# Ledger of designs, part 3: VHH binders against Tubulin glycylase 3B (TTLL3B)

Target 1, 358 residues: Tubulin glycylase 3B (TTLL3B), of Drosophila melanogaster (Fruit fly) (q9vm92r272to629)
Amino acid sequence: LEERMAFIEDYQQTQARSLLLYVREHQPAELISENGTIFSTTLDFALGKVKKMVRHAEHYSLDDARIKPPTPAEIVENQTFMVQSTDVLKSNAKFKVSEKVMAEYARLAGLYLDQIESLRPDYRWDGSRNLWILKPGYQSRGIGIVIRSSLDDILQWTSNNQNKKYIVQKYIERPLLIYRTKFDIRQYMLLTITDTKVSIWTYRDCYLRFSSQEFTMDDLRESIHLTNNSVQKRYKNKTNRDSRLPKNNMWSLDQFKNYLRIMGAPDGSWSKTYNGFKQNLVAVVMASLDETELLQNAFELYGCDFMLDEHYNPILIEINSTPDLSPSTEITARICPMVLKDCIRVVVDLPKNPTAAT

## First folded at step 13 (VHH; from n03 with D50L S56E)

Design q02
Fold by ESMFold2, fold request of step 15:
Structure q02 (fold): chain B 358 residues (1-358), chain A 125 residues (1-125)
Amino acid sequence: as target 1 above (358 residues)
Amino acid sequence: EVQLVESGGGLVQAGGSLRLFCAASGFTFSDYAMHWLRQAPGKRREWVALITYGGETDYADSVKDRFTISRDNAKNTVSLQMNSLKPEDTAIYFCAAGPSWFDLSTGTYPEYDYWGQGTQVTVSS
């Protein structure tokens, strides 16, 4: 219940930000009508939500992080806001305010969004669609993954599928694209446990996975939005897809680095990205150690999936504890066996490591 | 028989340059990350540089921007171009082959599968 209430609050905060982003993206005159059905109180609520989020992020209070059941009045306020904001975002409903008033709301929206994005840089990845990805808790290789925008649909889906134990994550609406096509980066991580020491290893090679058609938020099909190879291999590449993209929908790291040179990326962009992988993975592992009982002389290999922003900063999307290492393309036929062979070299030779022998 | 044979060492004045080579045989060179390490008199062996089988490079802070590692998979060679040499760079330099895993907790690479016998580099003041 605590997890459900936390998700509902997160969804409602995201809806508030989505509405403010929508207002920011449009001219004030486009948002209003004399016959408008949406009142300014919907904007007041969204601004208030984001203002509370700014105060919470600035103060670091544990008390502010605790989830409490909403009062009946808060339930009504939230429901009213959700209905009206959805009408704006999905049905192009108009505000019944003057253009002067709407322009002031647009100015405030920009100001509050700038404030929260400076405190939560990950919010710059969000768009106005409040999309969430639902993943089954078992290994599915892309099967059973859905993308939804409606809170009621999400809650009903998880209720109807409780035996599958779905994971719900915010969908990244503004990923870096290569030739208008979505991709992710598969980065391998190894954890080894010797005596009382936990070591975190990152592999010095990786690969990119592309979707089979151009990115658009107007269509939530898996062929556009799920970049894993097990899904994409079931689809033919669309004819409007850029011919410079690989037919097998994978690039080696060398191909990506060549792309970075062609696009004029700043010197050291890949080094910055890889350092970001390392930082993200250390943070996740350190957060997880408090909840994990260590097994002596054990190891675990993980497949970690990242996306990039327009400045080549990575965001960790998923860590897969049972990555499929079967070769499926010429790219995976090279890297997957090497990851496994190098894993054995590390694990078998741990007692011989010179740093461990001192 | 696996062999890693270093060459190109010698005596050089501070501020000078030197290029080391390592010739590999007896194993599948293109499957390995190649490293340079060095050991100064009375010191513990230290890692210097890496080039992966895919061409990614990494350097110790003490040599960054002065040393350049490269490899030629067709010739089974790896080289280390050393510029702006300092007396502190005096050491026996070893070529090594090993895995491409980087240990975030120690900031180092694991034990290496194969080692060369080393080549002496001496930088005079």
Scores: ipSAE 0.539, ipTM 0.807, lowest interface PAE 1.2, mean pLDDT 81
Fold by ESMFold2, look of step 14:
Structure q02 (fold): chain B 358 residues (1-358), chain A 125 residues (1-125)
Amino acid sequence: as target 1 above (358 residues)
Amino acid sequence: EVQLVESGGGLVQAGGSLRLFCAASGFTFSDYAMHWLRQAPGKRREWVALITYGGETDYADSVKDRFTISRDNAKNTVSLQMNSLKPEDTAIYFCAAGPSWFDLSTGTYPEYDYWGQGTQVTVSS
């Protein structure tokens, strides 16, 4: 129950940010009508939610570390907000305020969003659709993953599938696209454990996986949004897909670096991205080590999935403890065996001599 | 019989250029990442450059934009073009073969399967 209440609070906070983003991305005249059904109290509520989030992000408090049940009055206020804001976001309902008042709300929305995004940089990847991705906890290789926007649908889905443990994550609505097509990057990580230390290794090669269709937020189909090869191999590429993208939906790192050069990306953009992979993976491993039991003299190979933002900063999506290393394209036929061969080279202690090999 | 044989070292004035070569035999060259390392007198060996089996490159910050590593899998060779040389670049340069894993604990590539004998590079002021 505590997890359910925490998610409902996260959803409501995200709805508030979504409404403010919607207001920021439209002209005030587009949002109002003399016969509008939405009053300014809905905007006041959204601004108040984000202001509260800013206060909590700036300071530490034991009160802020727990979820408490809302009062009956707060339940009604939250429900009213959710109905009104959903009408705006999904049905284009209009505000019943003057254009001058709406312009002031748009200014405040921008200010509060800038504040929370400076404290939580990951929020800049969100859009106005309040989308969430539901993943089975048993590592599905894309099987059983769904994307939902409705709170009721999400709660019903998890209740109907309670014999499975689902992970609910905020969907990233603003990923970097290549030729209007969504992709991710598969980066391998090796963890080696000895009696004296734990070593974290990142592989100096990776590959990109593309969806079979152009990206759109108006259609939540897996063929657009899930870049896993196990999902995408069931689909044919659509004819409107950019012809510069490969038919097998994978790029080598060389192909990506060539793309960066053609697009005029700043020198060192890939180095920045790769350094971000390292930073993200160190942070996750260090957080996990304090709460896990590790087998001495062991190693584990992980498949890590990243997306990028418009500045080529990595966004860690998933760490897979059972990565598929089967060759499925010419790209994976090259990199997957090399990752395995190089694992053996790392975990086997052999003498090294700088004077000569004999 | 595994062999890595460096050549092309010598004496050069500051600001000059030099190209090192490493010829490999006795192992499957195309399966290995190739590295250059260097050791100045009285100092520890330091990593200089990498080229993976697929041609991806990486450089130490101290040589970035001045040095270029390349490989030719048909000839089993790797080379290091060194431009804008400084007296600090004076060292014995070693060719090495190893895995493409990067160790975040040490910040470099400490595990190498094969090494060459080294070639001396001396940069005069």
Scores: ipSAE 0.554, ipTM 0.815, lowest interface PAE 1.1, mean pLDDT 82

## First folded at step 14 (VHH; from q02 with G54S)

Design r01
Fold by ESMFold2, fold request of step 15:
Structure r01 (fold): chain B 358 residues (1-358), chain A 125 residues (1-125)
Amino acid sequence: as target 1 above (358 residues)
Amino acid sequence: EVQLVESGGGLVQAGGSLRLFCAASGFTFSDYAMHWLRQAPGKRREWVALITYSGETDYADSVKDRFTISRDNAKNTVSLQMNSLKPEDTAIYFCAAGPSWFDLSTGTYPEYDYWGQGTQVTVSS
């Protein structure tokens, strides 16, 4: 139950950040009304939450970090905050404060958000909607994945589906879009394990997968938000979709690099992105190896899914241990066989690795 | 019988250009990434450039804006255009065929399946 309480705290912290993001992204005049129903104490609570988060992050010690149960008074305070903040975020409820006071709150929101984002760079990917993606454990291809925003809905969903061991992750609300459409990048990784070392390999080719619909946070349908092929193959592309997007919803790496050139992306943007893939994958593998012992002669092929932020920095979404390598488009018909052929070439030639004695 | 045959090496002045060629036979050329490597006197071989089966290229930092790798799958050839040559580029240049996996642990590509015999490039003064 400690895990459940940790999620509830994480959700409440995210709600506080969501409120501050909302305040920062709107003009103060748009947030207030003479007839406003929202108290400034709701903003004070959100700022206080984020200040506490900054303090915890600055200490760097997480060896014994834990969440303790809230007191009855804290439960009431949290509930009041959740009701008020939800009214702002979901119902456009207005604050009953002066424009000058709201402007000061907006300045403080920006300051505290900058502080926490410098300590937790992954928070830059959040929006104001407090959305979470729920994925079944050991499931793939998008089956059973849902996106939810309500704490009660999330808790009930996981309780009602305990046999599937759902994983709850914060949804990335601000992904890079191509022609207003969400995409991810499938990057292959190979892990080879000998009795003397573990080698991490990245493939020098990848491909993009697009959703069939324009991106909007106002509609959480899977056809918009789940770029998995198993999901998207069930949907037709939107009629007024940008004609520069591929009809089969996939791009080769060459097509993506051409897009970067046309859009005037800085020189070396793809190199930066690919280096970020490498850095992310090394970090994840090394963290996993610290908790496991793999001394058998083995290899494992992974399908790694990345999104990008607005600066072309990679965001690792998931690592699939049994990636689908079947050709479903002209793009996958080219890359998937080559990934497999090259995997065999690496595995068969392990004794001839350049670090091995001749 | 697998063969990789390099040509185009020679003596050039610093600042000059050379174009190396590698002709391949005896294997499915279009299925392989092609590489150029070089070995300077008294040094180990170092990787220079890559072109994958799909045309994705990569270069060592020391040659990045000066060298260009290309391939012609219809003729089973790979070439290396070498511009703005420096004395430090003096080496035996080898072409090699291998997979498109990059090894993050060693910072290099896996052992190559096929190698050429090399062609000498000498950059003077």
Scores: ipSAE 0.551, ipTM 0.833, lowest interface PAE 1.3, mean pLDDT 82
Fold by OpenDDE, fold request of step 15:
Structure r01 (fold): chain B 358 residues (1-358), chain A 125 residues (1-125)
Amino acid sequence: as target 1 above (358 residues)
Amino acid sequence: EVQLVESGGGLVQAGGSLRLFCAASGFTFSDYAMHWLRQAPGKRREWVALITYSGETDYADSVKDRFTISRDNAKNTVSLQMNSLKPEDTAIYFCAAGPSWFDLSTGTYPEYDYWGQGTQVTVSS
């Protein structure tokens, strides 16, 4: 219940940001009409929400904020906002305000968005569609994953699946694309737990996975928006996809680095990305340790999936226990056996030389 | 029998260059990441460089942009080109075969299956 409430709050906050983003990205004259159906109070509400977010981010961790149940009045206000903002974002409803007033709202929207994005850089990856990805927790390999925009749809889905573990995550609407195609990076992580310590290991090699289709937000099909091989192997690459992309929908790290070079990426871009992997993984593991009972003398291999932003910052989107290590492509046929061999080497050596000079 | 034999060490002046070689035998070379490590007198052994099976490389911060690791799978060799050498680079340099798992807690590659005997590198002021 608490999680549900938290999600609803996140969804509404995202909606507010989305509306402001929409306002920022359009000319004031395009947003207004004498016969407009949207009132300025909708914008006021959005600005207020984002301003509150800024304050919380400056003084408190958003995660630590005690979610207070909304008052009846707040519920009505939120509902009204959601309806009106949705009309704007989905149906291009117009505001019944003057151009001058709209220009001021646009200015404020920009200001508040910049503030919140400076505090929460991940919000820069969001678009204006307020999309969310729903993942069944008991299923792997992209099975049952859906993308939804409607809060009601999401809540209904979760209600229908109450007996199942599920994950709801904000869908990244503005990912870095390669030749107009969505991709992610599979990075391996090893956790080892001994009587004395927990160690996090990252593998130096990784690989990229591509969608079989060109990326578009106008079609939310899995063939476009999921990158895992288990999903993509079911689809044929479309002829309109860039010919420079691999048929098997995978790149080695070397191939990706070559691409970066060709594209004129700044020196050290990959290093930045890789360092970002490490930072993100440490953070997520540390956060998990507080919630999980540690098994002594154990190890676990994880497949960690990352997307990139336009600055080559990694975005952690999923961590998979018991990742698929099958040699499904020439890329995985090489890296997966090596990862396994190296895992064994680490696990076997750990008990023998815990104090080995490093 | 597994063997790693280092060569190419010697005396060099500061600012100079040296190239180390390691010849491997007795194991499947292509299935291992290769490492260079060094140990200065009175100091702990320090990881220097890695090259994975695929040719991906990693370097310690102290040698980054000065040293270059490379491998030849056909010859079962790994090399370390050392440029802009400094007196602090003086050490016995070891070639090792091991996994390409980086320990985030220790900030190094701590695991190795096979080791060479090392080659002395001395950088004079």
Scores: ipSAE 0.874, ipTM 0.969, lowest interface PAE 0.4, mean pLDDT 92
Fold by OpenDDE, fold request of step 15:
Structure r01 (fold): chain B 358 residues (1-358), chain A 125 residues (1-125)
Amino acid sequence: as target 1 above (358 residues)
Amino acid sequence: EVQLVESGGGLVQAGGSLRLFCAASGFTFSDYAMHWLRQAPGKRREWVALITYSGETDYADSVKDRFTISRDNAKNTVSLQMNSLKPEDTAIYFCAAGPSWFDLSTGTYPEYDYWGQGTQVTVSS
C-alpha cells in the first residue's frame, strides 16, 4: 500500500512535469482558445507540484519513505488535475486564458523545469506522455513487459497480477535513436567477493541491440519499444526500417563506433559513454551493498543494459544476474564466449595471485 | 610452449618514435586480449595499453594520444607505436595476454595469463 501510494505520487509529479514540458514546447497562441476547457488552475497546480519537487530535491532525498499520504482534499485536487492535464496532453485541449497569461505560464514552466532537471537530470529523458514500463520482478529477457500511460491501467495491471511482483519504472520517452530505431547497449559487469574485498569489473567490449521496428510513441507494442533479443526474435523486421540497420538487430562495438564517426559525433563520445557505464554501475552496486548479504569467495556475472541520451550519456535500464550468453547471433556468438573465458581467467587467477604487481 | 617475444626496443631521443612488436606462440592468440605493460627502474610495473579480441583499444592516461596499439591475428603479433617519446617513458616494455576485465577499484587491468621477457626502451633527454 505504501509502495502504491509512492508510485501514485511519482506518477502525478511526472504528469505535472509532462504538462509543463508540453507548455514549454508549444507557442502560447497554440495552447489557448476562447472556447478552451482547461483553466489556469491546472497550470497553477502543475507549477506548484514541480516547485515542491524542487524543494524536496534540494533539501531531502526523494525517497518513497518520506512521502506523506495525501489528504482527502489533495486527492480531489490531484484527480481534477489528472483529468485536465490528460485532456491537454492526449486530446489537445486548450486553455481558456489570454495569450499574455499563457506566455507567462510558459516562462514559468521553463524556469521550474530547468530547476528540477538541474537537480534531477534523469527527468530530461521524460517526454510528455507520462509512460511507465512494468516488468515482472523475477523475469528477465523482456518477458511480460508492458508499457502503459494511464494510472488506472497501471494500477489495474498490478492488482490483477498480485501473484507476481512487478517493478514499475518510468519509461524513457526520449532515447537516442539510430536511424529512427530504438537500441540499447549490453555491457557486462563482474562482481568478485573475497573475505575482505568487493571488486567491480567492467568488460571492455560490448554490443548493441535494436528493435525490429521503427520507433514511435504512437504505438506502444513491445516490438517497437523493447530491444531484447528474446523479444525481437519473434518479430520480422519492418520493411520501412532503415536498410543500414542489421538484419540480426545487433551491432558490435566497432560497428557502433563506425556509426558515430559517420554521424560526426564529437571525439570522445564513446569514452564518455563508457565512463558513464562505470559510474552508473559503481553507484548501483554501492547502493545495493547494504541490502545484500555478501557471499564470501564468490563471483557473479551481470548483463547491464543501457540506453543513451542525445548527448551519449548512458541510462541504466536493467541489470541481469543471469544474462543470456547464448550465441544467438553472429555478434553474441563472438562476444559471449569471450566474456565467459575471460571471467574464468579472472576468477581462477584471483586466488593464485592476489598481490600480482600491476 | 607459450612464448611472447618482444622486439623493437632501443635508444631514442626525446620526441622520437619507436615501434615495438610482440610475437606470440603456443596459445590461441585470437582468444586473448593483448596488453602492453612497462616497468621503469625502481618503479612498479604499470599497464600501458590494451587491445581486445575485437580490436577495441584502451590506454593509460600517461600515453593516451601518443601510443597506438594494434594486432595482427594472422601473424599472432601485437604492436605498440610510440610517438612523442619522453624520458619518463624509459622502461622495460612487456607484452602480455590476459582478459579484458577492467578493475574499477584499481583502475587497471590486473590479470594476465602469459608474459614476455620484455624489451628495453630508453629515451634520452
Scores: ipSAE 0.870, ipTM 0.969, lowest interface PAE 0.4, mean pLDDT 92

Design r01
Fold by OpenDDE, look of step 14:
Structure r01 (fold): chain B 358 residues (1-358), chain A 125 residues (1-125)
Amino acid sequence: as target 1 above (358 residues)
Amino acid sequence: EVQLVESGGGLVQAGGSLRLFCAASGFTFSDYAMHWLRQAPGKRREWVALITYSGETDYADSVKDRFTISRDNAKNTVSLQMNSLKPEDTAIYFCAAGPSWFDLSTGTYPEYDYWGQGTQVTVSS
């Protein structure tokens, strides 16, 4: 119940940001009409919500423990806002305000968004569609993944599938693309537990996976928005896709670095990305330690999937236990066996010489 | 028999350059990441550089942008080009074969399967 409430709040906050983003990205004249059906109170509400977010981020923890049930009045206000904002975002409803007034709202929208994004950089990855991805907690390889925009749909979906323990995550609407195509990076992580000590290992090699289709938010099909090989192998590459993209929809790290060079990426861009991997993985593992019973003298291999933003910051999107290590492509045929061999080397050698010089 | 034989060490002045070589035999060279490590007198052995089976490289912060690791799988060799050498680079340099797993807790690559005997590098002030 608490988790549900937290999600609802997050969804509504996201909606507010989405509306402000929409206002910021359009000319005031495009947003208004004499016959507009949306009132300025909707914008006031959005601004107020984001302002509150800023205050909380600056002064308070955003932990779920702070989430209180909304009052009846708040419920009504939220509902009204959701309806009106949805009309704007999905149906291009217009505001019944003057151009001058709309321009001021646009200015304020920009200001507040900049403030919250400075505190929560991850919000920069959000678009204006307020999309969420639902993943079964026990499944991997893109099976059962759905993307939804409607809060009611999401809640209904999770309620109808209680046995599957769905994970709901914000869909990244503004990812870094390569030649207008979505991609992610598969990074391997090894966890070893010895005498109640947890060690986190990252593999130095990784690879990229591409969608078989050009990226677009106007079509939410899995062939466009999922990058898993298990999903993409079912689809043919579009003929209009950039010819520089690999036919097998995978790149080695070297190929990616070459691309970065071609694109004129700043020096150290990959290092930045890799360091971001490490930071994200440590954070996730540490956060999970309190919830996990640790087995002594155990190890586990994980496949960690990252997207990138325009500044080459990594976004952790999934961690897979027992990742697919099949030699499905030339890329995986090389890296997967090596990862396994190296896992064995670490697991076998570490117990034999735990005090080896570093 | 597994062998790693380092060469190319010697005396060099500060600011100078040196290139180390390591010749490997007795194991599948292309299936290993190759490492360079060094040990200065009275100091702990420290990791210097890595090159994976695919050619991905990593360096310790102390040698970054000065040292370059490379490998030739056809010849089963790994090399370390050392530029802008400093007195603090003085050490015995070791070639090692091992996995490409980085330990986040220690901040290094701690596991190796095979080691060379090392080659002395001395940088004078």
Scores: ipSAE 0.871, ipTM 0.960, lowest interface PAE 0.4, mean pLDDT 92
Fold by ESMFold2, fold request of step 15:
Structure r01 (fold): chain B 358 residues (1-358), chain A 125 residues (1-125)
Amino acid sequence: as target 1 above (358 residues)
Amino acid sequence: EVQLVESGGGLVQAGGSLRLFCAASGFTFSDYAMHWLRQAPGKRREWVALITYSGETDYADSVKDRFTISRDNAKNTVSLQMNSLKPEDTAIYFCAAGPSWFDLSTGTYPEYDYWGQGTQVTVSS
């Protein structure tokens, strides 16, 4: 119940940002009409919502997430905003304001978006479509994952599938693409626990996984948007797909580094990306250890999935606690056995003498 | 029996170059990450460079852009090309084999399975 109310608030906040992004992406004259059906109060509401988000982020408080039911007046305000903003974003409805007034709203939208994106850099990965990815709580290997934009559809989906314990996450609308195709990076992580310390390990190799079709936001099919190997192996590559992409939809790290060189990426771009992997994984593990009971003399191997932004910064998508290490391509036939062998080398020697040889 | 034998050390003038080699036997060389470490007189052993089974490389900040690690799986050798040498590079250099895991908690690599005996590099001012 509390999760439902929290998601509805997150969705409404995202709708407000989506509307402001839409306003920023268009010329003021394109957004208005004498016969427009959208009132300036819709813009006032969106600006106010984002302004509150900025103030909340600046104050930081552990208790700010408390769930409180909205008042009847707040329900009406929220519903009115949702209807009008949806008409703008999905039906190209126009604002009934002067061009001068719309230009001022566009200036304010840019200001408030810049403020919140400075405090939450992850918001720069969002677009104007308010898309969410719904994943089953079990280890699905991509099975049962859907992408939805409608609040009602999302709530109905989770209601119809309550036993699957769906997780709802904001979809990343602006990922880095290679030859117009979406990819992710599988990075392995090992967590080891002794009686005196917790160690977080990253593997010095990884691989890329590509979708079978060109990326578009106009089509939400899994063959375009879910880069999981278990999903993509069920599809054949489309004939108009760029021929430089691998037929088995995987690249080694060396192939990706060669791509970066060919495309003229700055020297050290991979080093920057890999350092970002390390920073993201340390942060997530440290946060989860505060919430988790430690099991002494234990270890766990994780498959971590990243996307990149336009500046080659990593975006952590998922940490899988039971990664599939079965070889499925020549890429995984090389790395997966090595990850396992090296894991055994670390964990078998862990309780022995940690000092180096003389 | 496992052996790692370093060679190519010696005396070199500051600004000069030297190439170290490490010959490996007694284990499946192509499955291991190979490392170079060094120990200067009176100092603790420090990590210098890595090349993984797949050819991914990493370097200590102090040697980055001056040193290049490479491997030849057909000859079971790893080498370290050292350019623009400085007196502070003077040390015994060790070859080591181990896993490709990096410990984020300490900023170090794990314990190494196999070590060489080292080769002396001396850089004169």
Scores: ipSAE 0.561, ipTM 0.837, lowest interface PAE 1.3, mean pLDDT 83
Fold by ESMFold2, fold request of step 15:
Structure r01 (fold): chain B 358 residues (1-358), chain A 125 residues (1-125)
Amino acid sequence: as target 1 above (358 residues)
Amino acid sequence: EVQLVESGGGLVQAGGSLRLFCAASGFTFSDYAMHWLRQAPGKRREWVALITYSGETDYADSVKDRFTISRDNAKNTVSLQMNSLKPEDTAIYFCAAGPSWFDLSTGTYPEYDYWGQGTQVTVSS
């Protein structure tokens, strides 16, 4: 119950932000009509939600740690807000206010969004569609992953599939695209555990995986949005696809670096991205070590999936404990064997005496 | 027998350039990341540069933008072009072969499989 209530609150907070983003990205005249069905109280509610989020991010109180049930008035407000904001975001419903009043709301939306985004920079990856990705809570290899926007659909999906222990994550609506096509980056990580220490290793090579279709938010099909090999291998490329994209839907790191050069990316953009991979992976491993028991004298190879934002900052999407190392393209035929060979070189040599360098 | 043989060392004036070479034999050279390390008098050995099996490069901050590592898999050689040399670059330079894993815990590439004997580089004021 607690997890469900927490998600519903998170969804409602995201809906408030989505509405304010929608208002900011449109001209006030586009949002209003004399016949509009949307009340200004819907905007007041959204602004209030974000104002609370700003206060929480700046401050902490022990009183804020406990779950407080909503009052009957708050329940009605929440329901009204969800109905009206959904009509705006999904059905282009219009506000019944003057253009001057709408312009003032747009100004306030910008101010509140700037405040929360300065405190939570990751919120800049969100769009106005309140999209969530639902993943099975164990290894899925892309199977059973869906993207949904409706709260009722999300709750119904998780209820209908309880045996899979779904994880619900906010979908990244503003990924970097290459030639209008979504991609991710497969980065390998190795954990080695000895008697007294844990070592975290990143591989100095990686590869990109592309969707077979052009990116659009108007169609949530897996063939567009899930770049996993297990998903994309079932689809053929769009016939009028950009010819600069690889036919096998993979790029080597060298090909990506060449793309960055052609596009005029700042010098050091890849170094910045790779440093971000390192930072993200250290943070996740450290959080996990503190909360789990380690198996001594072991190692584990992980496939880590990243997307990039428009400034080439990495966004960690998934850490896969059973990465597919099967060579399927000329790209994977090169990197996958080398990852394994180098893993053995590290693991076999771990317990050696440091003074024995011959 | 595995061998890594460095050459190209010598005496050079500050601001000058020098190119080091490392010739490899006795192992599958194209499968290894190749490194340069150096040891100045009275100091611990420090990592200088890396080139992976796939040609990815990395450099220590102290040599970045001045040194360039490259490899030739047909000749089983790795080279280090050193430009804008400074007296603090004076050291014995070693060629090493190892895996392409970077250790985030130490911030370096420890545990090299093979080492050369080194070549002396001396940079005069």
Scores: ipSAE 0.574, ipTM 0.844, lowest interface PAE 1.2, mean pLDDT 83

